# Designs tried in a protein design chat: VHH binders against q9ulm0r997to1333. Part 49

Target 1, 337 residues: q9ulm0r997to1333
Amino acid sequence: FSIPVHFTNGTYHVVGFDGSSTVDEFLQRLNQEIGMRKPSHSGFALFTDDPSGRDLEHCLQGSVKICDAISKWEQAMKELHPGKSEGGTRVVKLMYKNRLYFRSQVKGETDRERLLLASQTSREIVAGRFPINKELALEMAALMAQVEYGDLEKPALPGPGGTSPAKAQHLLQQVLDRFHPRRYRHGAPAEQLRHLADMLTTKWATLQGCSPPECIRIYLTVARKWPFFGAKLFAAQPAQLSSKENALVWIAVNEDGVSILDHNTMQVHITYPYSSVTTFGGCRDDFMLVIRSIPDKSSGKSHIEKLIFRMAAPKIAEATFIMASYMNHCTTTVNPP
Short names: E, the ipSAE of ESMFold2; O, the ipSAE of OpenDDE; V2, 0.75 times the mean of E and O plus 0.25 times the DockQ between their complexes.

## First folded at step 17 (VHH; framework vhh_4orz_3)

Design ko (at its last look DockQ between E and O 0.01; V2 from the best seeds 0.00; counts 0 for: pae E 26.7 > 2, framework grips, placed apart)
Fold by OpenDDE, look of step 17:
Structure ko (fold): chain B 337 residues (1-337), chain A 119 residues (1-119)
Amino acid sequence: as target 1 above (337 residues)
Amino acid sequence: EVQLVESGGGLVQAGGSLRLFCAASGFDFSRYAMAWLRQAPGKRREWVALIYSEGRTDYKDSVKDRFTISRDNAKNTVSLQMNSLKPEDTAIYFCAKGSSSTSRFFDSWGQGTQVTVSS
């Protein structure tokens, strides 16, 4: 058997497997074929799309057989679409994405790893899950454009061989759609979009001669300035906020702990290191964190704080598993066998 | 007004070394990335070396391990040490100001200094 694995840059790789192949074995083969590091270093994992078509992804566990995972997905698909014989044309999509990010492993990154990280980050930027101002957004978009399309062609002087102005404009719009934050473009009048395209042209033109690896290096250098680069963000609503204001926050999960970020500005409100987390996970329909404060030197009493967040059930599970993975990793690195 | 003044260019033989200097004024130097650009005859201007505000450096692949960019924030200067020069390095070299502390994009540059490497 073989199945395509989809990457964050829009490319895919077909990987063979048999009826006994586990996700770990499958990933090992994939990584060998595409020149990726081991998951313990790269933090990349295999995901499936959701049978419902919702914007949900499911991380596959390493011990699970690939065939079983596919079968489970197909069964779920059938259950969701009873009687539509034609519903059978949708095939499970396997995705290869970064799940865990380790700052200490940056030096060993391969070119492909960097490319995929940059692509994944770009998707986060477009989706509004990365703090970025308008100027930097254009720069980042230009870098990705250079990677994907190469040098911006000078508007052909009205000579016979020049790319039609229409084609050039179309390309610029495509670049904006692919690499520029949606929130900055949403509802913008045509004139503003044209202006944006002009600005993009200016930025992109400055990258002439820059190779894809160079652009990716620059891109990641800029992106990594954000302290929560590589973190997974979950939209959540604090349950304890008595104020009627449906104040959303971001829960950011990374190797350092769990952080609460402002939903709009993505500024950090507070960070809880894993050492302070005593309990975490789903509590009924909510996400719960139990935090132990550092004992006050004066009183010796540790204060326990219970935090409750409203989140979607799948997101609660995802957050919980990611936290657990980071905690386990920290334990193994401190006590290397 | 942002001012960038390059110096140190000249004629050098292949395999030789040259050090370029740039004096910056008119902006908070310590907050911006600085770069060296070059333009060869008949070619477009290209970036060569970049130094972020924090001191991290980046280089074009073709000059990696041969060129070293450095900055002195106290003096508002940027330098480019060029070793093992090749004829392909012949160009006008420009000192450039980044648009931010980590920007690859440049909003200002000087008049440039000519570097000629003879075979």
Scores: ipSAE 0.053, ipTM 0.585, lowest interface PAE 2.4, mean pLDDT 90
Fold by ESMFold2, look of step 17:
Structure ko (fold): chain B 337 residues (1-337), chain A 119 residues (1-119)
Amino acid sequence: as target 1 above (337 residues)
Amino acid sequence: EVQLVESGGGLVQAGGSLRLFCAASGFDFSRYAMAWLRQAPGKRREWVALIYSEGRTDYKDSVKDRFTISRDNAKNTVSLQMNSLKPEDTAIYFCAKGSSSTSRFFDSWGQGTQVTVSS
């Protein structure tokens, strides 16, 4: 058997397996073929799409057999559509992308890992889950354009160069659609979009001769300046009586703990290290996070704070699983060299 | 301030028994539901057993008939008798206070006690 594994940059790689293959064995073959380290070093994991077609991904555990995961997905699909199913019923989509990010694992990153981390970050920038100003956003889009398309044709001329004006404009709009934040282009009239494309051209032209690996290293150097690079962000609504925060926040989960960010500015309000997290979990659409404060040195007692958030149950499950994974890594650590 | 202190954890052989205790203070104990939660390595925290203020109990299916929760309102204690222990019961066990007499939402819990079941 074989199945395509998709990546965040739109590419895929077909991997062979048999009825006894575990996810771990499957990924060992994939990583050998594409030039990535094993998941314990890279933090990457394999996901399936949701059988219902919702925008939700499900992480596969390493000990699970690939055939069992596919069968479970197919059974769930049949239960959703027990009637007619003809002509190329939708099949499971496998995605391989970063799940846990550890700063210590940056040492030894392969070029392929950097490419895929950058592409994943680019998707977060486009979706508005990464704080970035307009000028820097264009610079980041230009770097990805250089990676995907190479040098901008005839950047020294005021016109479209040796390419037809219509094709040049189409390419520039395609680059903006793929790599530039949607919020900066939402509702913009055609003239503003053309001006944005002109500014993109200026940034892209400065990258002449820059190789894809060099562009990716620059990309990651810029992106990693944000303290929450690699964090997984969950939109959540604090319960009115449990918090004085704005109506919507980001819950950011990373190796250091759980942080609450302002939804609009993405400024951190507070960070709770995992040592302060007593418990967490959910019931339906309510996510609970229980925090023990640092003991007051004068009294020696700790305060317990209970935080409740509304968020979709599948997102609660994802957040809970990622938090548990980071906490377990911390309790079993031998410090990286 | 609500305080919950777990004890009684340790290492035990598969098939063995262990009894956990929770000492509660800082609230009117008899008015609230109490629970035991657990968190295994690599797993999310899960509910294990609940005892309502009037004494009725409820259990996670996987521990039903092996675990027994009880409370002593005179001593402000809740306990968990764990029989026929299996390696999959290995976890940190937490004592939790409900937000009301019947609530399955918990507003306070302790530091936890480690239970390790060896094969």
Scores: ipSAE 0.000, ipTM 0.076, lowest interface PAE 26.7, mean pLDDT 83
ESMFold2 (binder alone), look of step 17: mean pLDDT 88; pTM 0.890

Design n1 (at its last fold request DockQ between E and O 0.86; V2 from the best seeds 0.82)
Fold by OpenDDE, fold request of step 19:
Structure n1 (fold): chain B 337 residues (1-337), chain A 119 residues (1-119)
Amino acid sequence: as target 1 above (337 residues)
Amino acid sequence: EVQLVESGGGLVQAGGSLRLFCAASGFDFSRYAMAWLRQAPGKRREWVALIYYEGRTDYKDSVKDRFTISRDNAKNTVSLQMNSLKPEDTAIYFCAKAWYSTSRFFDSWGQGTQVTVSS
């Protein structure tokens, strides 16, 4: 058997498997074939799309058989779409994405890993889960354009070999759609989008001759300046709104712990290291964190704080699993067998 | 170890045709995209033709409709039919292996074969 594994840059690799292949074995094979590091280093994992068609992804557990995962997905599809003939054209989509990010592992990144990280970051930027101003957004879009399309072609004088102005404009719009934040383009009139395309042209032209690896290097260098690069962000609403707290926040989960970020600016309000987290996970329909404060030197008593957030159930599960993974990783690194 | 061996280069007059061949070994050929790259004197290496694992093809604009890339998975070979050759096509041509099935990046290439187009 073989199945395409889709990457964050829109490409894919076809990977073989048999009836006994586990997700771990499958990933090992994939990594070997495409030149990726082990998951323990790269933090990449395998995901499926949601059978319902919702914009949800499900991380596959390493011990699960690939065939079982596929079967489960197919069964879910059937259950969710009763009466639609077995011949539905929709098949499970396997996706290969970064799940865990480790700063200590940056030095050993492969060129494949860097490309995929950049692509994944680009998706986050487009989705509005990365703090970026309009100028930097254009620069980042231009870098990705250079990686994907190469040098911007000069408007050819009306001659047999020149890209038609229409084609050029179409390409620019495509680049904006792919690599520019949606929030900056949402509801924009055609004229504004044309102006944006012109600005993109200017930025992209400055990258003439820049190789894809160099562009990716620059891209990641810029992106990594954000302290929460590689973090997973979850939109959440605090259940107990203090008069000073925004109705919405970002919960950022990374190797350092759990951070609460401002929803609009993405500035950090507070970070809870994993050592302070005593309990985490779903509580009824909410996400709960129980935090133990550092004991006051005077009283020796630690203060326990319970934080409750309203989040979508699938996101609660995802956050919980990611946190658990980081905690387990930290334990293993401190006490190597 | 990945091995790529190019053949078929030579001297040809403008307007002429050549067919390049590449024999691949050391990897699962059928799962990877393959490409032809070329490097002219004093210029950077550039891709000219790409064939994905499933057989879809892509070409540099300058060679579009003149060059045809094809592959034979049973023989682990890739070929480049070059028609209507121009002096600007003069270069060393390399057979290249892509990173994976639909990648446009390459990690291995052969020693190359010289193509010279005389005016």
Scores: ipSAE 0.897, ipTM 0.959, lowest interface PAE 0.4, mean pLDDT 93
Fold by ESMFold2, fold request of step 19:
Structure n1 (fold): chain B 337 residues (1-337), chain A 119 residues (1-119)
Amino acid sequence: as target 1 above (337 residues)
Amino acid sequence: EVQLVESGGGLVQAGGSLRLFCAASGFDFSRYAMAWLRQAPGKRREWVALIYYEGRTDYKDSVKDRFTISRDNAKNTVSLQMNSLKPEDTAIYFCAKAWYSTSRFFDSWGQGTQVTVSS
């Protein structure tokens, strides 16, 4: 057997397995073949798409057999679409991407890890889950264009051996679609989109001769200035404000804990280290955190606070799984004194 | 360890043809994209032709329709048929292994084989 494993940059690697192969064994082979470090260092994991076609990805646990995971996906797909209609049979998509980000592991990153981290970050920038201003967003798109396509080529007259002006303009719009935030182009007239492409041309031209590894290093240096680089963000509505449609926050989960960010500015409101999280979980569409504070210096009294957020149940499951994984990693990596 | 050994280079007159060969070992050849790169005197190394693991090909515009890349997974070989050669094709040609099945980045190449096209 073999199956493609997809990456966030739209490429893939074909990996072999047999009926007894576990996810752990499959990942070991994948990592060896593509030059990635093991998951305890890289934080990368294997996912399937959702059988219903929802925008959800399901992390595969290491002890699960690959064939069993595929069969379970296929059975779920069959149950959702019991008729044998035209175009009603998708195949499972395996995806390989970062799940846990560890700051202590940055210095050991391989070139493949840096490429895939940059690609994943670019996807978050496009989707609006990464704070970036208009000027910087265009510079970051130009860096990814240089990585993907190389030096900007001059247009030539239509015909054999040349690049037409229409083809060059199509490429610029393709770059914007792939690497530039959708929110900055939402509802923009064609005139504004052409102006944006002209500005992209200017930024991209300054990168002539810049190698992909250098562009990726610059990209990550800029991206890592945000303290929540590598965090997983979940839109949520605090229950106390449940009657207000505009009362959204971001719940950011990273190795340090759970942080609440302003939805519009993405500035941190508060960070709860895992040591202060007594319990967490979901019931229906309600995500709950129970927080104990450090005892007050003047009184010595700690406070217990229960926070409730409304969010979709599948996202609650994802968040709780990631939180549990970070907590487990912390307890298993402590060295004896 | 990955080993790539190029052969078939030489001196040829403009308009002539030449066929390069690459013998590959030390990795699961059928799962990776393979390429030919070249480096002309005083120039940077550049990609020339690519063949994906499943056999699909891509070419630099300047060599399209003159060069043909092919692979033999049973023999672990890659070849480059070069027709209608021009003096601008003069370079050292390198066989390269991609990072993975559909990658266009390369992590290994051989010593190269010299191709010289006289005008």
Scores: ipSAE 0.724, ipTM 0.894, lowest interface PAE 0.8, mean pLDDT 88
ESMFold2, look of step 17: ipSAE 0.660; ipTM 0.872
ESMFold2 (binder alone), look of step 17: mean pLDDT 87; pTM 0.891
OpenDDE, look of step 17: ipSAE 0.835; ipTM 0.931
ESMFold2, look of step 18: ipSAE 0.623; ipTM 0.860
ESMFold2 (binder alone), look of step 18: mean pLDDT 88; pTM 0.900
OpenDDE, look of step 18: ipSAE 0.305; ipTM 0.690
ESMFold2, fold request of step 19: ipSAE 0.723, 0.721; ipTM 0.888, 0.888
ESMFold2 (binder alone), fold request of step 19: mean pLDDT 89, 88, 88; pTM 0.903, 0.901, 0.895
OpenDDE, fold request of step 19: ipSAE 0.250, 0.408; ipTM 0.684, 0.765

Design n2 (at its last look DockQ between E and O 0.87; V2 from the best seeds 0.00; counts 0 for: pae E 2.1 > 2)
Fold by OpenDDE, look of step 17:
Structure n2 (fold): chain B 337 residues (1-337), chain A 119 residues (1-119)
Amino acid sequence: as target 1 above (337 residues)
Amino acid sequence: EVQLVESGGGLVQAGGSLRLFCAASGFDFSRYAMAWLRQAPGKRREWVALIYYEGRTDYKDSVKDRFTISRDNAKNTVSLQMNSLKPEDTAIYFCAKSWYSTSKFFDSWGQGTQVTVSS
């Protein structure tokens, strides 16, 4: 059997498997074929789309058989769409994405890994889950454009080899759609969009001759300036809202701990290192964090704080598993067997 | 080890045709995209034609409708039919292996074959 594994840049690689192949074995084969590091270094994992069509992804566990995962997905599809014949049904989509990000493993990244990280980051930027101003957004979009399309072709001078203005404009629009934040374009008048395209042209033109690896290097260098690069962000609503607090926050989960970010600005409000987290996970329909404060020097007593957030159930599960994975990683790194 | 061996280059007059061949070994050929790259004197290497694992093709605009890339998975070969050649097509042509099934990036290429188009 073979199945395409989809990457964040819209490309895919077809990987073979048999009835006994586990996710770990499958990943090992994939990584070997596409020149990726092992998951413990790269943090990449396999995901499936949700059979309901919701914007959810499910991380595959390493010990699970690929065939079983596919079968489970297909069964769920059948249950959700009773009576629809096999010929018109959506098939499972396997996705290869970064799940855990480790700063200590940056050294040794392959060009392929960097490309995929950049592509994933680009998707986050477009979706509004990355703090970026308009100027930087254009620069980042231009870098990705250079990677994906190469040098910007000069408008068609009267000679046979020039790109038509229409084609050029179409390309610019595609680049904006793919690599520029939606929030900055949404509802914008046509004139503003044209101006944006012109600015993109200017930025992209400056990258003439820049190789994809170099562009990606620049891209990641810029992106990594954000302290929460590689973090997974979850939209959440604090259950105990003071009248003055924003209704929404970002819960950022990374190798350092759990951080609460402002929903709009993505400024950090507070960070809880894993050492302070005593309990975490779902509590009824909410996400709960129990935090132990540093003992007061005066009283010697530690204060326990319970934090409750409203989140979607699948996101609660995801956050919980990611936290657990980071905690386990930290333990293993400190105490190698 | 990945090996790519190009052949079929030569001297041709403008408007003429050439067919390049590449023999590939050392990897599962059928699962990877393959490409033809070219490098003209004093210029950077550039891809001109790409064929994905499933047979879908992509071309540089300057060679579109003149060049045709094809593959034979049974023989592990890639070919490039070049028609209506122009002096601007003069370059060393390289057969290249893609990173994976549908990548436009390449990790290996051969020694190349010289194509010279005279005016």
Scores: ipSAE 0.797, ipTM 0.914, lowest interface PAE 0.5, mean pLDDT 92
Fold by ESMFold2, look of step 17:
Structure n2 (fold): chain B 337 residues (1-337), chain A 119 residues (1-119)
Amino acid sequence: as target 1 above (337 residues)
Amino acid sequence: EVQLVESGGGLVQAGGSLRLFCAASGFDFSRYAMAWLRQAPGKRREWVALIYYEGRTDYKDSVKDRFTISRDNAKNTVSLQMNSLKPEDTAIYFCAKSWYSTSKFFDSWGQGTQVTVSS
């Protein structure tokens, strides 16, 4: 058997397996064949798409057999569309991407890991889950354009073998669609989009001769200046709703703990280290986070703070799983196996 | 240990044809894209033709319709048929293995074979 494993840049690698292959064994082969470190160093994990076609991904556990995971996906799809015997055209999509980000992974990071991590970050920038101003957004798009398409080619006059102005504009719009934040182009008139493409041309032209590994290193150097690089962000509504523009926050889960960010600016309001997190979990659409404060200097007493957030149940499940994974890693790091 | 061995280079008149061959070993050939790269004197190495693991091909614009890349997964070979050769095609040609199945980046190549097109 073989199956494509997709990456966030739209590419894939075909990996062989047999009926006894576990996810862990499958990933070991994948990483060896594509030049990536093991998941404990890179934080990458294997996901399936949701059988319903919803924008939801499911992390596969290492001990599960690949064939069993595929069969479970196929059965779930059949149950969603009863009566279709081999009539559907959809097959399971395996995605390999970063799930946990550790600051230590930068040491010894391979060019392959940098490529895929930058690609994943680019998708977050496009989606609006990464803070970036308008000026920097074009520079980041130009870096990805240099990686994907190489040096910008100036169009010749229509005629002998040159690139037409219309074809060049089409490519520039494709680059913006792939690598530039959607929110900055939403509802923009066509002339503004053409002007944006012209500005992209200026940035991209400065990158002539810059190799893909160098562009990727620059990309990550810039992106990593944000303290929450690699964090997983969840939109949530605090229980103490004011009915103002501050009704929504980001819950950012990373190596350090759980942080509450301003939804618009992504400025951190507060960070709760895992050592202060007593309990967390969800019930329906309510996510609870229970915090024990440091002991008060005057009384020696700590107090318990209960935080309630409204959040979609599947996102609560994802957040709790990621938090548990980080907490388990901290325990393993202090007391390695 | 990946091994790629090119052959079939030589001197040819402008307008002529040449066929390059590459023998591959040391990796699971059928799962990777394979490519021909070339490097002219004083120039950077550039991609010329690519064939994906499933047989889909892609070509640099300057060689499109003149060059044809093919692979034989049973023999672990790649070939490049070059027709209507021009002096600008003069270069060392390298057979290359991709990073992974659909990657356009390459991590291994052979010693190369010289192609010289006289005017």
Scores: ipSAE 0.491, ipTM 0.792, lowest interface PAE 2.1, mean pLDDT 87
ESMFold2 (binder alone), look of step 17: mean pLDDT 87; pTM 0.883

Design n3 (at its last look DockQ between E and O 0.01; V2 from the best seeds 0.00; counts 0 for: pae E 3.8 > 2, placed apart)
Fold by OpenDDE, look of step 17:
Structure n3 (fold): chain B 337 residues (1-337), chain A 119 residues (1-119)
Amino acid sequence: as target 1 above (337 residues)
Amino acid sequence: EVQLVESGGGLVQAGGSLRLFCAASGFDFSRYAMAWLRQAPGKRREWVALIYYEGRTDYKDSVKDRFTISRDNAKNTVSLQMNSLKPEDTAIYFCAKSWYSTSYFFDSWGQGTQVTVSS
């Protein structure tokens, strides 16, 4: 058997497997074929799309057989679309994405790894899960444009070989759609969008001659300035809210712990290192964190805090598993076998 | 366990003053913002005043310049001085603990103290 694995940059690689192949074995083969590091270093994992069509991804566990995972997905698909022939034409999509990010492993990154990380980050930027101002957004979009399309072609001088203005404009629009934050474009008047395209042209033109690896290097250097680069963000609602504040926050999960970020600005409110987390996971329909406070200097007694967030059930599960993975990693690093 | 105990409520005439107190225990008091909330009959609980961990204060517009929130970290207490009270200030007042140093999200509050302002 063979199945395409889709990458964050829009490319794919077909990987063979048999009825006994586990996700770990499958990933090992994939990594060997495409020259990626092992998952313990790269943090990349295999995901499936959701059979419901919702914007959900499911991380495949290493011990699970690929065939079983596919079968399970297909069964779910059938159950969700009983009798509809159209439901039968959709096939499971396997995706190769970064799940865990380790700062200590940056030095060993391959060019492909960097490319995929940059692409994944770009998707986060577009989706509004990365703090970026308008100027930087354009710069980042230009870098990705240079990677994907190469040098910006000069407007066709009156001669047979020049790109038509219409084609050029179309390309710019595509670049904006692919690499520029939606939130900055949503509802914008046509004039503003044209202006945005012009600015993009200016930025993109400055990258003439820049190779894709160099652009990716720049891209990641800039992106990594954000302390939560590589973190997974979950939209959450605190259990008790004041009317003065936004109803939402971001829960950021990374190798350092769990952080609460402002939903709009993505500024950090507080970080809980894993050492302070005593319990975490789903509690009824909510996400719960139990935190051990720093002992009071006067009493020497530590206090326990219970934090409750409203989150979607799948996100609760995802957050829980990611946290667990980071905690396990930390333990292994401290006590190498 | 986080404990917040409010006191100082009562009946007062319009234009009068009250001072509410809150005694906090069961957490590192100095690390958290503290707030006063109030809930009037038939209304939702609302934020009234907040004091950050470092001592900065914020107020609901309707109570600005009339109410003053303060804290004593040595005693683990927070107070609300209420001046020029109005009938619309009638509510149960709650002392609340913030989730962190600067947050308007609250994870704990006391049983509350009744404040009644008569016309």
Scores: ipSAE 0.046, ipTM 0.502, lowest interface PAE 3.4, mean pLDDT 90
Fold by ESMFold2, look of step 17:
Structure n3 (fold): chain B 337 residues (1-337), chain A 119 residues (1-119)
Amino acid sequence: as target 1 above (337 residues)
Amino acid sequence: EVQLVESGGGLVQAGGSLRLFCAASGFDFSRYAMAWLRQAPGKRREWVALIYYEGRTDYKDSVKDRFTISRDNAKNTVSLQMNSLKPEDTAIYFCAKSWYSTSYFFDSWGQGTQVTVSS
């Protein structure tokens, strides 16, 4: 058996397996074949898409057999579309991407890991889960264009063998669609989209001769200036305490703990280290986080704070498992004899 | 260890043809895209033809319709048929292994084989 494993930059690698292969064994083979470090260093994991087609990915646990995961996906798909199967039905999509980000592991990164981290970050920028201003957004898009397409080619006069102005403009719009934040182009008139493409060519032209590894290193240097680089962000609504609607927040999960960010500016309001988290979990669309404050030195008493957020249930499950994984990683970093 | 050995280069008259061969070993050949790269004197290395693991092909515009890449997964070989050769095709040609099944990034190549096209 073999199956494609997709990466966030649109490429994939086909990996062989048999009926007894676990996710852990499958990942070991994948990592060896594509030159990636072990998950304990890279933080990468294997995901399936959601059978319903929702924008939701499901992390596969290491002990699960690949064939069982595929069968579970297929059964869920069958239940969504009961009756006879039709030609062209959707097949499971395996995605390999970063799940846990460890700052201490940056020193050992390979070019392969940097490419995949940058491409994943680019998807977050496009989706609006990463703070970036309009000027920097074009610079970052140009870097990814240089990685994907190489040096910018000047439009040629109409004719065979050259790059026509219409074809060049089509490529520039494809680059913007793929690497530039959607919110900056949503509802924009054609004249503004043309202006963005012109500015993109200016940024891209300055990158002539820059190699993909160089572009990726620059990309990550810029992206890592945000303290929550590598964090997983979840939109949530805090419990309503007033007669007016509560504002949305981002719940950012990383190796330090759980942070609450302003939804609009993405500035941190507060960070709860995992040592202060006594209980967390969800029921339906309610996510609960119970915080124990550090005891006051004079009184010796701790304050208990219960935080409740409205989130989609699948996102609560995802956030809960990532939190648990970070807590478990700190416990299991010691090698057994 | 990945091993790629090119052969079939030589001197050829403009308008002529030449077929390059590559023997691959040390990796699961059927899983990777393979490519031919070339490097002319004083220029940087460029890819010219790519064949994906399943057999789909892609070419640089300058060689499209003149060059044909093919692979034989049973023999672990890649070949490049070069027709209607031009003096600007003069270069050292390298057989390359991609990073992935569908990638234009390469991590291994051989010593290369010289192709010289006389005017």
Scores: ipSAE 0.337, ipTM 0.745, lowest interface PAE 3.8, mean pLDDT 87
ESMFold2 (binder alone), look of step 17: mean pLDDT 86; pTM 0.882

